# Designs tried in a protein design chat: VH-VL binders against c1abc3. Part 11

Target 1, 185 residues: c1abc3
Amino acid sequence: MAAGVQGESVARNYAEALLVLARKADDAEGWGALLRQVADAINNDVNLSRFLESPRIAAEQKSVVLSKALGDKVPHLFLRFLQQLVKNRRQMLIPAIATEYETLRDAASGIVHARVTVARETGDEEAKMIAERLSKATGKTVVPHFAVDPSILGGVVVRVGDTVMDGSLRRKLGMLRRRMGGTRA
Below, E stands for the ipSAE of ESMFold2; O stands for the ipSAE of OpenDDE; V2 stands for 0.75 times the mean of E and O plus 0.25 times the DockQ between their complexes.

## First folded at step 3 (VH-VL; framework fv_recibokibart)

Design r3a (at its last look DockQ between E and O 0.02; V2 from the best seeds 0.00; counts 0 for: pae O 6.8 > 2, placed apart)
Fold by ESMFold2, look of step 3:
Formats: sequence, C-alpha cells, structure tokens
Structure r3a (fold): chain C 185 residues (1-185), chain A 123 residues (1-123), chain B 108 residues (1-108)
Amino acid sequence: as target 1 above (185 residues)
Amino acid sequence: QVQLVQSGAEVKKPGASVKVSCKASGYTFTDYYMHWAKQAPGQGLEWIGEINPSGGSTNYNQKFQGRVTMTRDTSISTAYMELSRLRSDDTAVYYCARDYDFWSGYYGYFDYWGQGTLVTVSS
Amino acid sequence: QIVLTQSPGTLSLSPGERATLSCRASQSVSSSYLHWYQQKPGQAPRLWIYDASSRATGIPDRFSGSGSGTDFTLTISRLEPEDFATYYCQQYGSSPLTFGQGTKLEIK
C-alpha cells in the first residue's frame, strides 16, 4: 500500500505494459484478477510480505520461490512479469500496480466511475435511470457509486473521475508496444 | 545475422552430469530469453526451461526441477544448461532457442534455434 | 499442463494435394500463444506459423493457420516436394510450455 507520487507513475507504467500483454492473451479481466490476488496475498500474509521486502534475500531466490509457487498456476508471461518486478526491486508496488491496471482496463473499455451524492437513499430504478443519463451526458458507460449526504438539501452532486479513455492513453500504449518491438523485419 | 552455436556431442555414464553451451551472436544477448528443449531419438520436443540472461532468472519445467540448472555468462554471450543424475532416457538432442522478452511485443515463440547437441547416456 | 494432441500422426500424400493438420489442446489457448514449427530430419525446428495464423518470414502463402480455443489447424493448399517434413504445434499460454507430438507429412 505505500505508493507515493513517484510510485504511482512507476506503477502506472508497469500496469500499462501488463495490460498490453493481457490483451494479446485475450484475457485482460483474468490477468487483472490474478494481479489482485497476488496484491492481496502481499497485503494479508505477513510472512510473504517480509520475505519479498527482505534485502538479505537475493532477487534470484525470490524469483525461484515465485516460479515454484506459481509456475503451473498462472500464465507463463504473467510469471515473467512478476519476476521482472522482483529483478527491478518493484515487487512491493504490486498492490499499486493492480489498482492502476484496473483503472486502465476500465478506461480502455469506455467505462467510467462517478461518485453520486444524493440527499436520500436511491432505489434500484432511480439508480439505473441516473446511470443511463450520466452515460448519455459523458458518452461513456458510467458506473455510479452512491453516497447519501442529507446536508445537500435534496439535490444531487455528481463527480466524474478522471478515468476516461482518451487519445493520450492509446498513444502511450502504442509507444510502450513500439519500445518493446524486436529486431524482426 | 543471428546465430546460436552449441557445444559438441557428449557421451556420459548414468549418474553423471552434462553441461551444454549455447553461444549467441548477431544480436544483443541480454535482450532475449534463452530456452532449452529436449528431443529424444525419433520423438517430439519437450520444453526444459528458460533463462533471462539479464539478471539470470529461470523458469523450469517441473519435470526437470531439481536436476536442471540454467546459467549464462554475459561477457561471452553464452547460455548453459546442466542436467545432473543422468539416466538412459536422457539420451536426446538438446536445443537452445531464442525468444523475445516481454517488452518486445514478439514473444512466446522461438525464432532462432541452435544446431542441437546430442547427449548419449550409456553404460 | 496443457496437452497438445496432433492428428494424424502420419499423413501420406502426393505433391499437389491439400494437407490438413490438426492440433487440439486439452484446455483453451489464446491464438496469440499457439505456434507451428517445421522440422526436417537432422535439422533444428524452424518457426513456420506464429499466433495461430501469421506466417513467419519467407513462408509461402500456400501455408495457412487457423483456429481458436482448443482446435487449431495448419493447411497446405497444394503440396510441394519441399513441404514433406514433421510439423509441431506449440503453446506458450501455460507453464510448462508444451509441443504436440508432431504430424509427419510424408510422400505417398
């Protein structure tokens, strides 16, 4: 969980790279779920967290443990990705990388999240109508998250986050792909 | 021109070890994974494992875990595979093969192969 | 592990005929992780088709690959004498990486 401003930029770069790989596998959702499982294990297993953080354990040994534990349970290239994080000493960023990956995946699908503050509890039909109207207004599929605040005197306050798919994100993914290009003709 | 040149044929007794080398030229050795595969006489291909020459991380087929060690020497662009506690069914041709790293966008298939190294295990 | 089963094991045909080689996976494999190699006796394998359907550099267009999920096919529309060899499929989606047992395409 200890991501700073610099850590967020690094985590986003790794998340962008992983999403490119996951899309080639046709499984952006599944790779995201795997990444979240690893992140949760790091956050919830003190012994695993201490092992991965330890400066006394060589990166090669951490990689061997990952290979033995995960080698036949995850996609091969996903395992390589985790081993690359260990090599670069970024394995403790995995929770932040998972969060960035989920944001990028949702943005690429034309899905955005909105915080909708209402004065009174919203019924299912009202929630659906609000989501539909927000989607029309934004040109995206909007997933609303409702909160109740009676102090707004019966009004509605909508805040749409910056999770929007745009040309800048697509260009960055294209640049990352080109940076990974090989010597093939 | 990319080239992978493997060490010569070897004859070993059961219980011994063998270390096969694969010298790379014509490309940046540390930018590509190196794989090893086994082909027993008249049979198909079996993946043994891989090494990332940058940093030396490895992944092994669990069938060979405990008997195989993959290493490299980046100063001479050479990968090695050592197989220990040899038995007669280890008699095979062993290939090294190149694979792009995951940053390249071209990965998971072997575009260049070594010529193969015959290892014969006989008493 | 993912088992790749190739059929037929041996295919005897004459030049000019159409060949169809099958590769079936025990579990679903992304087309991006299914590849084909050609091997002639005494030689190393050569990459032939990658990503299920993309021809490697210099491979004639009479070779085509197709399929998805668990069923993949290599087709040669009109056999030439140089096409008689053994063909292997390979998956990269799951560790261990695995090859099919091969289809030997031989002259009748």
Scores: ipSAE 0.369, ipTM 0.744, lowest interface PAE 3.9, mean pLDDT 83
Fold by OpenDDE, look of step 3:
Structure r3a (fold): chain C 185 residues (1-185), chain A 123 residues (1-123), chain B 108 residues (1-108)
Amino acid sequence: as target 1 above (185 residues)
Amino acid sequence: QVQLVQSGAEVKKPGASVKVSCKASGYTFTDYYMHWAKQAPGQGLEWIGEINPSGGSTNYNQKFQGRVTMTRDTSISTAYMELSRLRSDDTAVYYCARDYDFWSGYYGYFDYWGQGTLVTVSS
Amino acid sequence: QIVLTQSPGTLSLSPGERATLSCRASQSVSSSYLHWYQQKPGQAPRLWIYDASSRATGIPDRFSGSGSGTDFTLTISRLEPEDFATYYCQQYGSSPLTFGQGTKLEIK
C-alpha cells in the first residue's frame, strides 16, 4: 500500500488523533495493536484490500462491513475512527497510519524505529549488536527494521525518520573514487 | 476461450444515433462488468463507461453523460453501447472490454477486448 | 478526475536497448488499480501489466512494472522488435476511469 508524500503527512495526522483517543482510553498500546491487526489484514488479505480499494463500493457499505467485522471486538471510538477514514476515502492509509501511530507512541516511551539496510541478511546476533550500537549512539531504545540491499556492498545504511546515516561500503568507495578523480559510484 | 466480437463499422450522419454490440463467449457473461472505450483516429483511449454484470447499473464518464446508454442482453450474452446526438468528433473506434473481476466488480482492468467498431460521423 | 500523464510522448530506441516509460498520476493511485496496456496499429489494446507490477499472461519477463503513489514505471530491459508499440497506463482507483495519453515506442 502506497500513500505518497501527502499521504504520509495525512497518515501522521490521523495517527496523532488516534493516539490522543487511545491515551484518553488509557490504552495506547492496545489500540496500536488493534490498528496493526487491521493494517496487517489489509496488507495480507487480498479480498479485504480489494474491497476497501474499490471505487465501486460505497463508503457506507465499507463502513458496514467494518462494523460487522469489528463491532464487538474493538472499542467504539476505535471503530468510529476507522469508519471516519472510510468516509473520507482514506481507508487505504490504515497501514501507514499504523506505522505512524507506533512511531509516535514509542517516541513517547523513548523508543525509536530505524530502517537498517544491510548488504546481506543478518543473523540474530548481528542484528542485536546493531540494535545495541544504535541505541547507544542515540541514547534511545532503537528497534531496527532490516532490509537487504546488496548494492550497498557492505556496512549499513540507517534511516531514522528523515535522517539518513550512510555507513555503507558503497558510499565509502564512492568517496574514494571522487577523491581519486573518478566518477560517482 | 474468452472472445468479444463487436458489430461492424457504422456510418452515421450528425444528429443520428449508433448502437454498437459486443457479443461475449467463452465465459459466464453475467459475472463480469463490461466497459466501453473510445479511440479517435490517431488518439489515445478514452473511457466511456461501464455496466455491471446484471445490467441494472451503469457508470458513465461525465463527458458522455446524457448521450450514452449501455445495456445488456443476457439471453444472448451481448452488451450494447448506444451513442446519440452524434457529432463529427464522435468518429472513432469503439471497444468493448471485459473487466477482470475476480471479486465481482472489485477490479478495474481489462483482460479481454473486442476487435473494435469504427463509427464514422459525416454529413 | 485523476489525470495520468505519460512520458515521453514518443520514445525512439533500437532493439536491445532499455526502455523506461513513465506514468504520473495527478493524485495518488493504489497500485492495485494501476495497469498498463500495449497497442499496435490496427489492433485492440492488450493487457500488459496489472496491479502496477504484475505481468499479464504470456508477457515476457523483460517487461516489468513498478511504482507507487503518483509515479509508475514500465520498463523493458532489452527491447525486442515486437515490443515497439504504444503503451497506455490506466487507473480505476477513482471514478472516472482514466487512461494516460500513451507513449509510442518506435524504432530509431
Scores: ipSAE 0.017, ipTM 0.573, lowest interface PAE 6.8, mean pLDDT 89
ESMFold2 (binder alone), look of step 3: mean pLDDT 93; pTM 0.949

Design r3b (at its last look DockQ between E and O 0.35; V2 from the best seeds 0.00; counts 0 for: pae E 3.1 > 2)
Fold by OpenDDE, look of step 3:
Structure r3b (fold): chain C 185 residues (1-185), chain A 123 residues (1-123), chain B 108 residues (1-108)
Amino acid sequence: as target 1 above (185 residues)
Amino acid sequence: QVQLVQSGAEVKKPGASVKVSCKASGYTFTDYYMHWAKQAPGQGLEWIGEIDPSGGSTNYNQKFQGRVTMTRDTSISTAYMELSRLRSDDTAVYYCARDYDFWSGYEGYFDYWGQGTLVTVSS
Amino acid sequence: QIVLTQSPGTLSLSPGERATLSCRASQSVSSSYLHWYQQKPGQAPRLWIYDASSRATGIPDRFSGSGSGTDFTLTISRLEPEDFATYYCQQYGSSPLTFGQGTKLEIK
């Protein structure tokens, strides 16, 4: 648990640093996309993942490979960023860094990601309505990420960061039970 | 005060190698990247490559790839650039130049330069 | 690679005149990654303008940088004798890092 939290913190720090550079380059979106591509490659290419993860391969050698592979294809400082991760033996955090980067980037643009739990699968129209309502409520552009959990019985549970808004039917029923002298649900 | 002091002029034959040194002082050597640039007589500047503060990562201009090796000796705050298989068109003044470390700075420019090292390649 | 083309190659002016130096990039470069250096004969280059428009420490206010995208300019409002040198633009956005071919500012 501690290791996980620490990892997240580290990933966020790297994401912040990269975002600063990306903004300086006036291309936060482009840099984010590149980072995501690298992250996806790591997640989907077993050979690449093994290569990057292998302690038998020196960091310097990994850096050289990155230089040759990405060289003039990515911004100079982006490449340097990746090499820095390799140097620090944190290259396997790239997927996490990519996620944190996107979160930070979007936040800076007034975009908020929300996890929206629903009791049943939502259609496109309903999803759009939920997004609009959340955006209106928060004053920000909300991007909902839907999850289905029938146990909430109905309504929606919305999580934004550490904040949870439980508008579920389950909660309402629980409250009603308590008011009627029932046990906590 | 920040200073980059390079080694003296070199005269080499074609096919030989040259190793130029750049001794840094007046700042934390391990906090900054070091770059190298080439300037042929009467010509402009050409970027050769860079080496990270620890010496564990290098990026070279493809034009010099395979012939250039950059290293650092942290114990004496010295960066090195070795160029092999020298040819006549390698005759130039070579400069080391300081750049910020990725994590310590945000300005991607060369704020301090060595005095330059003339390398002459002649048969 | 990004090619930086400076113009003119040589600029002959007299002290007191205004100088305008151009640096054109083959593709867009962030202003934060465009820099200028001054070099005098027999000397190493010296950082002069960074981030397209910021003067390095000790650089007189008669020097100014401007531009964005592919077109950048270094301007000297009123030339002093010590300003006659070669000026190079440089980009840090893409590998390999590249310099312009330089503009030589000489005394008419």
Scores: ipSAE 0.847, ipTM 0.939, lowest interface PAE 0.6, mean pLDDT 92
Fold by ESMFold2, look of step 3:
Structure r3b (fold): chain C 185 residues (1-185), chain A 123 residues (1-123), chain B 108 residues (1-108)
Amino acid sequence: as target 1 above (185 residues)
Amino acid sequence: QVQLVQSGAEVKKPGASVKVSCKASGYTFTDYYMHWAKQAPGQGLEWIGEIDPSGGSTNYNQKFQGRVTMTRDTSISTAYMELSRLRSDDTAVYYCARDYDFWSGYEGYFDYWGQGTLVTVSS
Amino acid sequence: QIVLTQSPGTLSLSPGERATLSCRASQSVSSSYLHWYQQKPGQAPRLWIYDASSRATGIPDRFSGSGSGTDFTLTISRLEPEDFATYYCQQYGSSPLTFGQGTKLEIK
C-alpha cells in the first residue's frame, strides 16, 4: 500500500470529498462503514486486489465491473466516487482513504471546506476576502475551493460542507451572498 | 449559453439499433456527467444511464443493461446513446441532460436538457 | 429502487388559486437528492426546485418546496397562467435514478 506524505495528502483530499457527499446524503457513518467494507475487500480478496491493481485492465473496464457489481447496492454517488478513483488510478488508496475518512469524521470543530463557484476568474485579493468572510460567517477556518463556471448567470454560488446547516450559519451565509451578488445555480 | 443539441428524429423497425447524439456547447464538456432519459408518448421520465465524458465510465439502469451503450467524442463535445434490439415500446422521446458538476463532480440535479430526439419503432 | 409516487395525477385549478403537489418516496430520500422539474408539452423538462426547497435561477418565489424523509411537497401560492404544466419529482440518492410519474396542473 502506498504511504507517506504524498499518499496521505492525496488520500485525505479524497476522504474530504467523500465526507461532503456522505453528509449531503445525511449518512456520514453509513458511508464510512461502506468505504471500510470496500477497503477490507481489497485487503482480503486477492482476485479483487489483482483486478483493481492490474495496469493491463482499462479503467473503463474496471468501472463497468464496479457498476455491475455495486450499482443498486450502494448509494449512486458512492459508486461514482469509486469510479472516479479508478479513473484517476487511485483505487489502491481506498484503505488509506477509509482511514482518513474515519479521522475526519471523528474530528472536533476546526477546518471546513467551501465550494465557491464564480462566473469568472478571481484574483488573490478577492479569494482572500471570500475566505475571510466565510470564516467569519461559519466561525471556523474556511478553505475555499474555486471553480469557474461561466454558465451561472453571474455572481457567486457558495456551498459549505454538507446540507445540514444551523440557522445562525444560514443567516451569516445569506449576508455573504447579498454582499457578493450570488446566484442559486 | 449552455446548449445541448440532439440529433433529429429517427424511424426504425423492430430489431434495429438507433444512435442518438447530443452535442454540448458553452461549457467544458469533460467536467460534467451526461445523462439520458426516456419519455414514452404521454408518459413520464425514465432514467437510462449516465456517462463521464472525461474517462468514458458509464452507469446504466439495469432495465436497459445489455441493450444500451453510451459513448462520447471529446474532440467534438458530443455524447451518444445507442439502443439495440428495438421494440415497439422503445418509441419515445430521448433526452440528454447535464449533471451539474462542482468540485467533487457529484452534484445531483440536471440543470440543462437537450431538446429531445423522437425515436419511432414501427413494424 | 426508490419509487416516487406523485399525487394527484391531475390537478385542475384556476389562475390565482393555491396548488399543492405531493411526492412520496418508497423509502427515505435525503432532501439534498430530491428535485423538481417543470415540463410543458413539446418541451424538455426544466429544473425548477433542487435540494427539496431551493428554487433554480429565475424561478418565482410563489413556488416553494418542502419536505423530508419520504414526503415532499411543491406549493404554488398563487397560480399564474404560465404555471400550468406537468411537474416531476426526481431522486438522485439511489440507482437507478427515478422520477415520479408527474402531476399535470391544468386550467379548470
Scores: ipSAE 0.423, ipTM 0.772, lowest interface PAE 3.1, mean pLDDT 83
ESMFold2 (binder alone), look of step 3: mean pLDDT 93; pTM 0.949

Design r3c (at its last look DockQ between E and O 0.29; V2 from the best seeds 0.00; counts 0 for: pae E 7.9 > 2)
Fold by ESMFold2, look of step 3:
Structure r3c (fold): chain C 185 residues (1-185), chain A 123 residues (1-123), chain B 108 residues (1-108)
Amino acid sequence: as target 1 above (185 residues)
Amino acid sequence: QVQLVQSGAEVKKPGASVKVSCKASGYTFTDYYMHWAKQAPGQGLEWIGEINPSGGYTNYNQKFQGRVTMTRDTSISTAYMELSRLRSDDTAVYYCARDYDFWSGYEGYFDYWGQGTLVTVSS
Amino acid sequence: QIVLTQSPGTLSLSPGERATLSCRASQSVSSSYLHWYQQKPGQAPRLWIYDASSRATGIPDRFSGSGSGTDFTLTISRLEPEDFATYYCQQYGSSPLTFGQGTKLEIK
């Protein structure tokens, strides 16, 4: 890896956010199956893929069609998640997001992945210390994934499932929304 | 402090349209979804839909689809709900409500409500 | 869509009594997405209980919520005069979002 902290992929960020929501709904398996179904539809249905990719169709119109097609058939926050992807022009990442979601779900039992956003690059020793402290706080083996984002104006934003971040979940999720939002990041 | 201030009561004829406003203050308007709910006289609450003020994306209750349009103006932190082709059973108090959504606290509940706007549809 | 059925529709009790309000969902709802609101005449609803069992800020501990799956309950252990109002349950887990039809708690 180049000198410094390995950056996090966009698809993994979205998958982590969705998995947290799915666990709050007590249905990580069901949300994963639903996400895979949407991903497969994009990969296998040329008309759907062309509709979602088309620059001639406004993001708002794509969002309305998704709401009409899925509104009563999927969890509310799942629909909201898809519509946020359309707003951010990331709906074509859905197959990659599904793959990352499945990986995260499968890895869950003894190893938990954390996204650690920092304002400046960290060295290997600092990364090890962060992982060790997070592991003690969670009671699990934490694997941190570092990203550098100067816009957080210093400090550290950490996301690890639901349990370890109760007090800081608002800030952590707020930073994700900033990066997912079209006009904000 | 968070406040949601709605426009005043309206009297409309059947077939007309009404546009209710909801001005937000005390928080970053674009960070939270805004919802609208209907309460007919002596009745319970019915969800109409939601808007993401960032980008303007909407999701409507199917029962109102085709008659409702939600918009916002981020320069004045104001959400709008327009209901068209009014009929007598649209007479109700309409509320806006702020979403304390999964991004902010991981619970999707309505933590602040506007004072309500009475819309009366009479001939 | 998930239908929330509240019972009873009207509950007539005196101050000092215990009240039990039920909310039944047509499909399972995670307790994290089941909320209760109080509404008095001429006022907007107020968040009362969230996540099935957590009291909103300033709500007295005589109010408690419980339940999971399809059956949820709001209990008031000892009614005060200010508690007489209409209570709505609400689910946030499935679109469209829905409210129960309400239980009106009134003075006997």
Scores: ipSAE 0.015, ipTM 0.582, lowest interface PAE 7.9, mean pLDDT 81
Fold by OpenDDE, look of step 3:
Structure r3c (fold): chain C 185 residues (1-185), chain A 123 residues (1-123), chain B 108 residues (1-108)
Amino acid sequence: as target 1 above (185 residues)
Amino acid sequence: QVQLVQSGAEVKKPGASVKVSCKASGYTFTDYYMHWAKQAPGQGLEWIGEINPSGGYTNYNQKFQGRVTMTRDTSISTAYMELSRLRSDDTAVYYCARDYDFWSGYEGYFDYWGQGTLVTVSS
Amino acid sequence: QIVLTQSPGTLSLSPGERATLSCRASQSVSSSYLHWYQQKPGQAPRLWIYDASSRATGIPDRFSGSGSGTDFTLTISRLEPEDFATYYCQQYGSSPLTFGQGTKLEIK
């Protein structure tokens, strides 16, 4: 389920809360990994997803199952966190929370995730170069996530959060056209 | 001020059950987990289990699993611990203890304790 | 489960002396999940040190906590008569929650 805008904000809030707990435990990476595992399980196990999504199953029963499944395998407060989500009927946001958690965690470590749109598939070397250039430009460690969109014709479009940097040929050509048209007027 | 007031001492026969109460005051009862601990005479503390704020979820130490039942009555801000099939080694002082506010504190400790309830199991 | 072993079992000292209490965990415990409680005879335990090194409200500065990983220490710089009690360490990191067996600090 795609979390709407409201869902995203809620997911971020929970991610922040979890990150606080994880940092206190001095294991932000470990907790993030656990959360990701749970998220992946939800996404890949239909039975688990149905179980967690079912309104016919009481929150308490879901919490018991989580306790039995995870038990002493995870930190005590990590389990409690998940159970709190269940209590609040937010368990289906776990995948979104995992994503937000990773974003927040990495940001705190100076790591920035960027969506990089390219006109064609990039090779490993090109990807590395783009990552390095973005890192140099931002002063942070940038992890690029590539998407292919031929409509940009060339260049790159980079999105970091709400900020978009459009270095595409499409944009450049558009600008050129506007300049040429303006000179005729 | 936060207070946890437990019920009085109990004397039970082996095989019987005992239910200890813990009345909370001075804070929002429904915001905090409640824990229970056992302390045998001259011995240390042993964690029995926890119950969530709503009372709908409990987590027990396996040592007590099957014999302990924790409940809450939110209308009177009271937590209960019932221990069944009592044995002589169940003779102990039992404590309720308030957990921290999970969403505001994140410390994870028992900040307030009841005064304890002595349960004596003797034939 | 995580076993917490406290040492010594009994510590006999005089007022004015320095006390060092040890708590060793069978596996690594985050400092944020290691706590100390004080208990006097006939009384309930009382939170004393939390997060390994933070003093609870009203706890004198002569008390200090330290440690990480598997080794934690509670130190009393200069013992006062009211400090003689049993001290328990506790871990909140993993279920089941567990306590050390306690160190009894008694007057020599």
Scores: ipSAE 0.649, ipTM 0.860, lowest interface PAE 0.8, mean pLDDT 91
ESMFold2 (binder alone), look of step 3: mean pLDDT 92; pTM 0.947

Design r3d (at its last look DockQ between E and O 0.66; V2 from the best seeds 0.00; counts 0 for: DG spot H54, pae O 2.6 > 2)
Fold by OpenDDE, look of step 3:
Structure r3d (fold): chain C 185 residues (1-185), chain A 123 residues (1-123), chain B 108 residues (1-108)
Amino acid sequence: as target 1 above (185 residues)
Amino acid sequence: QVQLVQSGAEVKKPGASVKVSCKASGYTFTDYYMHWAKQAPGQGLEWIGEINPDGGSTNYNQKFQGRVTMTRDTSISTAYMELSRLRSDDTAVYYCARDYDFWSGYEGYFDYWGQGTLVTVSS
Amino acid sequence: QIVLTQSPGTLSLSPGERATLSCRASQSVSSSYLHWYQQKPGQAPRLWIYDASSRATGIPDRFSGSGSGTDFTLTISRLEPEDFATYYCQQYGSSPLTFGQGTKLEIK
C-alpha cells in the first residue's frame, strides 16, 4: 500500500522521531531492521494487515496484540512507538515509515541509494564497477539498484532521489538528431 | 510541584482483588507514562507495568499478565493499578512512578514516585 | 529479560570513605537506559543517577556514575552520614523493565 503525499510527510516525521530514539539506544541499524521486519510482515501477511487496518478493531486491542507479540523481543521504546502509531490510527504507514527511516539512517551514514538503468543485464563485476564510479563521483557510498531497459541502447541512467543523470546512448543520439535537424527520438 | 499521592493501606484475603490509586498533581498528567512497581518486605523492586499518557495502552510484566489492570482517569489525574487473584506473595508496598515524556524524553527513568501503598494479603 | 546484578549486596563503610557500587547487566544496556535510585527505610525510591552518569537534581557532586555495555558503577567519593541507604540500578532498554537486587550501604 502506497501512502499519499500527506502520508509520506507524516511517515518521514515518524521516521525522524524513531531514528532519534534509535540513536539514543545506539542501535539505529537494529531498530531499522526491526521496523523493516514489521513492515514486511504487514505487507506479506494478509491477516495481519487486515487486523491492523480494520476500523472495527479497537486501537487498544491492536496495541495489546503488539505488546504480546513484541513486548519482550524489542526495545521498549520501539514498542511504544508502534503502539503510538496504532493510537494515532497510523499503523498502516509503517511500511512507508520503514522506507523513510532507512533513507534517513543511510543519509546520516553517507550511504546513498541509486536506481541505475542499464540497457542489458549487468554482471557482478560490472555492477561493482558502476557502484564504485558512482561512489567516487558523489563522494558517498552508493548502493545501486539495477533495472534493465534496452530502449536506452547503452550507457546508464542514474536516479538519486529527485535527481536524474541520463548518460544513455539514446539521449546522446537524440541530441545529435536534433542538431542535424531531425526529430526527437 | 510534582506530587504523586497514593491510596491507603489495604488488607485483603487470598483470591480477592485490590485497586490502588495514584493521584498526580503539579504537571500535565496526560504527558507522561505511569509505572507501577512492587516491593515485597525487605526485598528489592519489581516492575509491574506501565500505562501510556492517555490510558489507551498498557505494557505489563509477563509475571503479572492476566492479573493486573492499569487504568487512568484523566479527568481527575489519577492512575489505578488493580491486582486480582491475590496471594500471600502479593504482600508488598506498591509504588506508582512517573516516567519521562515519550517524545521528548532522554532518560527513561522514574523522576517522581508515590509514597507507596502497603497491600497485605493474609488468610 | 535483562538481569541486573549488583555487588556487593551489603557494603559497610565509615563516613569519609569511598564507596564503589557495581551493577552488571546480563546483556548490553545503553547508557541512556541505565539509572540509579536511592532508597531509605520507609521511603519511596528516589532518582539518583540517570543515563548512567548524570546526577539527578539536587544530588551532590560526590556521587558519580560511570560505565557502559554490561558494567556500570556508582561511586561516592566521600561518604556522608545521609548517604547510607540502599541503592538500586535499573534498566529500561528492553522489556521488561528490571531492577538490580540492590546494594545496602550501611555504617560500619
Scores: ipSAE 0.196, ipTM 0.717, lowest interface PAE 2.6, mean pLDDT 89
Fold by ESMFold2, look of step 3:
Structure r3d (fold): chain C 185 residues (1-185), chain A 123 residues (1-123), chain B 108 residues (1-108)
Amino acid sequence: as target 1 above (185 residues)
Amino acid sequence: QVQLVQSGAEVKKPGASVKVSCKASGYTFTDYYMHWAKQAPGQGLEWIGEINPDGGSTNYNQKFQGRVTMTRDTSISTAYMELSRLRSDDTAVYYCARDYDFWSGYEGYFDYWGQGTLVTVSS
Amino acid sequence: QIVLTQSPGTLSLSPGERATLSCRASQSVSSSYLHWYQQKPGQAPRLWIYDASSRATGIPDRFSGSGSGTDFTLTISRLEPEDFATYYCQQYGSSPLTFGQGTKLEIK
């Protein structure tokens, strides 16, 4: 529904808007890379972060600096998007917006993230096998994120995006559980 | 009816400044970016820059950076472009033009234009 | 910046003939950001074609736009006397926004 999509979170709402613009430009991946670069600059450059965060610097002044620094280096509507964030005092959300953009772009490309809880630590080859089997089971490219919880007694618990577990998925995950139980005893 | 009415022709000497106005009517002034473009006699169009009337943020063509200032007065729905340190090759017709902001739509084109303002720079 | 090169610079034709105006970009431009304007002497430009192929309000269907990437075309199937003017393409994808230098469509 229209109201639910736009209201999930502030960062997601901005990410959705940017993704629409990026698709009109036929470059959703390139705009995502640009947004990640800006987000990384904010996270790693204390002076930039302080400048953007400072209430002593007017939003108009921040917009001028962005225009001078980026105006000939980024798409026109990408620059306008950053300036709109500054006008709305949301520029410090750019790292969160980048993460939400990547999630939305991946979902449209058949990539999903899975929360995989295991009883014991997994090795690299075991993790790769879990990802491959989850991808086969879901029909999508799965990027797993592992957590350890010994209370599941040698098993595995999987949540793939917001997909509710069903019987077919449970059967395929049962094979992964048996392999992980045999590997870790 | 959307209308953009610009100030009258100006004659200036080299080194002076000029400020051209563009009064908007028939729409909500703050909902749309305003652009400025230059057309030298017998030549094509050159984009100078844009202003968001809501908040006053600007983007300038680097060729004009440092010489151009775009402002607006929302109480009278008027945009301004000031060009300083005028040179003889600044002799041109200057147009204002409206476009969408990205909240109103996903189009980026100039749907309404002012009538143009001739600026002549001569000794 | 993205340079738009229009060809030919001047196109001399008679009413009833077909006109083909070319706009070549120095870098790829999304068709959603490529637009055409018509300008007659002493007048402001007028939006003619937007999004490479969509006609603006009131523009006759003898005008059509096409193209993608770096190559775009404006075609007039049968010229009318009122069609003789200068046509500019414009890109909105990359700053600075740029126009082509124009194709002057003139009678004979």
Scores: ipSAE 0.540, ipTM 0.822, lowest interface PAE 2.3, mean pLDDT 84
ESMFold2 (binder alone), look of step 3: mean pLDDT 92; pTM 0.947

